# VH-VL binders against q8ixk2r445to577, part 357

Target 1, 133 residues: q8ixk2r445to577
Amino acid sequence: FFGMLQNKGLTDYCFDYNPPDENQIVGHQVILYLCHGMGQNQFFEYTSQKEIRYNTHQPEGCIAVEAGMDTLIMHLCEETAPENQKFILQEDGSLFHEQSKKCVQAARKESSDSFVPLLRDCTNSDHQKWFFK
Below, E stands for the ipSAE of ESMFold2; O stands for the ipSAE of OpenDDE; V2 stands for 0.75 times the mean of E and O plus 0.25 times the DockQ between their complexes.

## First folded at step 17 (VH-VL)

Design w85 (framework fv_axatilimab; at its last look DockQ between E and O 0.82; V2 from the best seeds 0.81)
Fold by ESMFold2, look of step 17:
Structure w85 (fold): chain C 133 residues (1-133), chain A 120 residues (1-120), chain B 107 residues (1-107)
Amino acid sequence: as target 1 above (133 residues)
Amino acid sequence: EVTLKESGPALVKPTQTLTLTCTFSGFSLSTYGMGVGWIRQPPGKALEWLANIYWEDEKYYNPSLKNRLTISKDTSKNQVVLTMTNMDPVDTATYYCARLRYGDYYFDYWGQGTMVTVSS
Amino acid sequence: DIQMTQSPSSLSASVGDRVTITCRASQDIKKYLAWYQQKPGKAPKLLIYDASELQSGVPSRFSGSGSGTDYTLTISSLQPEDFATYYCQQDYDWPYTFGGGTKVEIK
């Protein structure tokens, strides 16, 4: 799949990546922002290796979750996808992180107008359901 | 089993500072994502959120009360402390501490509450 | 601040009745809504989170639904132990705010 990755419960919000340093796309957190489809910040590719890839610039970025963390961070893609970069978009819309056995959920940063994707124990919540458009 | 318990004075005079302690067990504020919040309930009235504190010492306050509230923690003692300055009779309420996770701003375990009366 | 309006303020019902309590937010809260039960002299108890997810240990006769600004707690068959006041709470935006409560009295 390629396009804007949207949340079912937090309607009209999409995965968004806009690193503060244009020369380094690695190491920053993915956020959720109002879907607008303008520019390159909201377009992601879901690959056959189960990666969520940001490839509008070089080098290509792949979403990862570091051990013990629950936030989604941009890493460099590798020829063979590392385990911490593998996500399964299931038929019910849940986005399962294979290594941690947790699901991606839309959550607010406290005292902020920003939302972020983060890992939680899997539930049937619409905040854990995602789709490409 | 997760438990929380509030302690502090039952009676406070107007203008005094209230100090409440939440002592908890069954979880730790050293655990990534964990937090404790304070909520009050005036007799016969709705619940009002006061403040949250999280494992990395991030602190958040109800904006209407932020000039009067201070929250702190002692992770080694499993304690959270709330202070509220310049108490007024309208602050008479049962005060609860409760557990939450960062990102999920509902409270899954609550203490029994402590009634605080502000009267001259 | 997001205001939460509960209806009704109180109700009386018989054991076995289906009871419905509503909660309306002053703006779209995108299903960031919790329900609590509070019995006299006790702390609130979480029943429902994310509008429809049952908290562990909560009887299946409790259910939640809704979206946008309008949310509902349903008790499918009221039991004597369900005498309590019920509160909704939005956790969409700070300050997190609660409804005024609905007191459920058993006839």
Scores: ipSAE 0.787, ipTM 0.917, lowest interface PAE 1.1, mean pLDDT 92
Fold by OpenDDE, second read of step 17:
Structure w85 (fold): chain C 133 residues (1-133), chain A 120 residues (1-120), chain B 107 residues (1-107)
Amino acid sequence: as target 1 above (133 residues)
Amino acid sequence: EVTLKESGPALVKPTQTLTLTCTFSGFSLSTYGMGVGWIRQPPGKALEWLANIYWEDEKYYNPSLKNRLTISKDTSKNQVVLTMTNMDPVDTATYYCARLRYGDYYFDYWGQGTMVTVSS
Amino acid sequence: DIQMTQSPSSLSASVGDRVTITCRASQDIKKYLAWYQQKPGKAPKLLIYDASELQSGVPSRFSGSGSGTDYTLTISSLQPEDFATYYCQQDYDWPYTFGGGTKVEIK
């Protein structure tokens, strides 16, 4: 699966990554932004290694969850996906993080124009359902 | 078990400052994502959100009352304090503190509330 | 601010009745909607969050649905302990706002 990773509940919002420096793509938080499909900021791939890969840049980035955190941070992809980068995109649309045993939820930040994916206890909320478009 | 309890004066004179304390247990504001908010309810009326404070001391206020509200926390005591200046009889209400979480801005645990009457 | 309009403001029902309460937002709140139950002299109790997720410990007779601006709380079979006032709340935008409430009374 690849393309825009869109949330079901938070309609018209997609995973978005826009690092300040395109030559240094790691270390920043993945956010949610209106789906526009322009550029490379909203193109992701779900791989056979259970990675959510940001592969429009080199070196390729993979979404990771750091210890004790509930935010999604871009790390470099590794030959063998580390545990903190493994996600299961389930049939129901839930995006499950294996290591934390939590699901990715579209969450509001400081304003209606600011949303982020956060790890939360898994529910049947549409805010926890995702699909590639 | 999560619990919250409001404390403060039951009676405040007009123009005085109201100080309410929320003492909670079962969670900590040192924990990432944790927050406490204040909500009030005039007798027989609807609920009104006042302010939130989070683990990293980030604060949010109702814009209509922002200039009158100050929220603070003492993590070591598991307490959150709300101050409201220039109280008026229209501010008479039951004041609640409640737990919320960053990204999940609904209130899942509430205190019993404390009635505050503003009268001369 | 986002206005939350509940309807009806009050209703009378009997035990066993199906009760539906509506909450309309002045703009799309994208399912960031919670429902609370409040009994006289008590604090509100969270029933539903994210428009349709049942809070732990809440009876399954309660359900929430809706999207965009229109949301509903349904009690499939009203029980004696369900007579109360219900409030919706949006958590989509600051400031968070509540509906005016719906009082469910005994017929």
Scores: ipSAE 0.840, ipTM 0.940, lowest interface PAE 0.6, mean pLDDT 95
ESMFold2 (binder alone), look of step 17: mean pLDDT 92; pTM 0.936
OpenDDE, look of step 17: ipSAE 0.831; ipTM 0.937

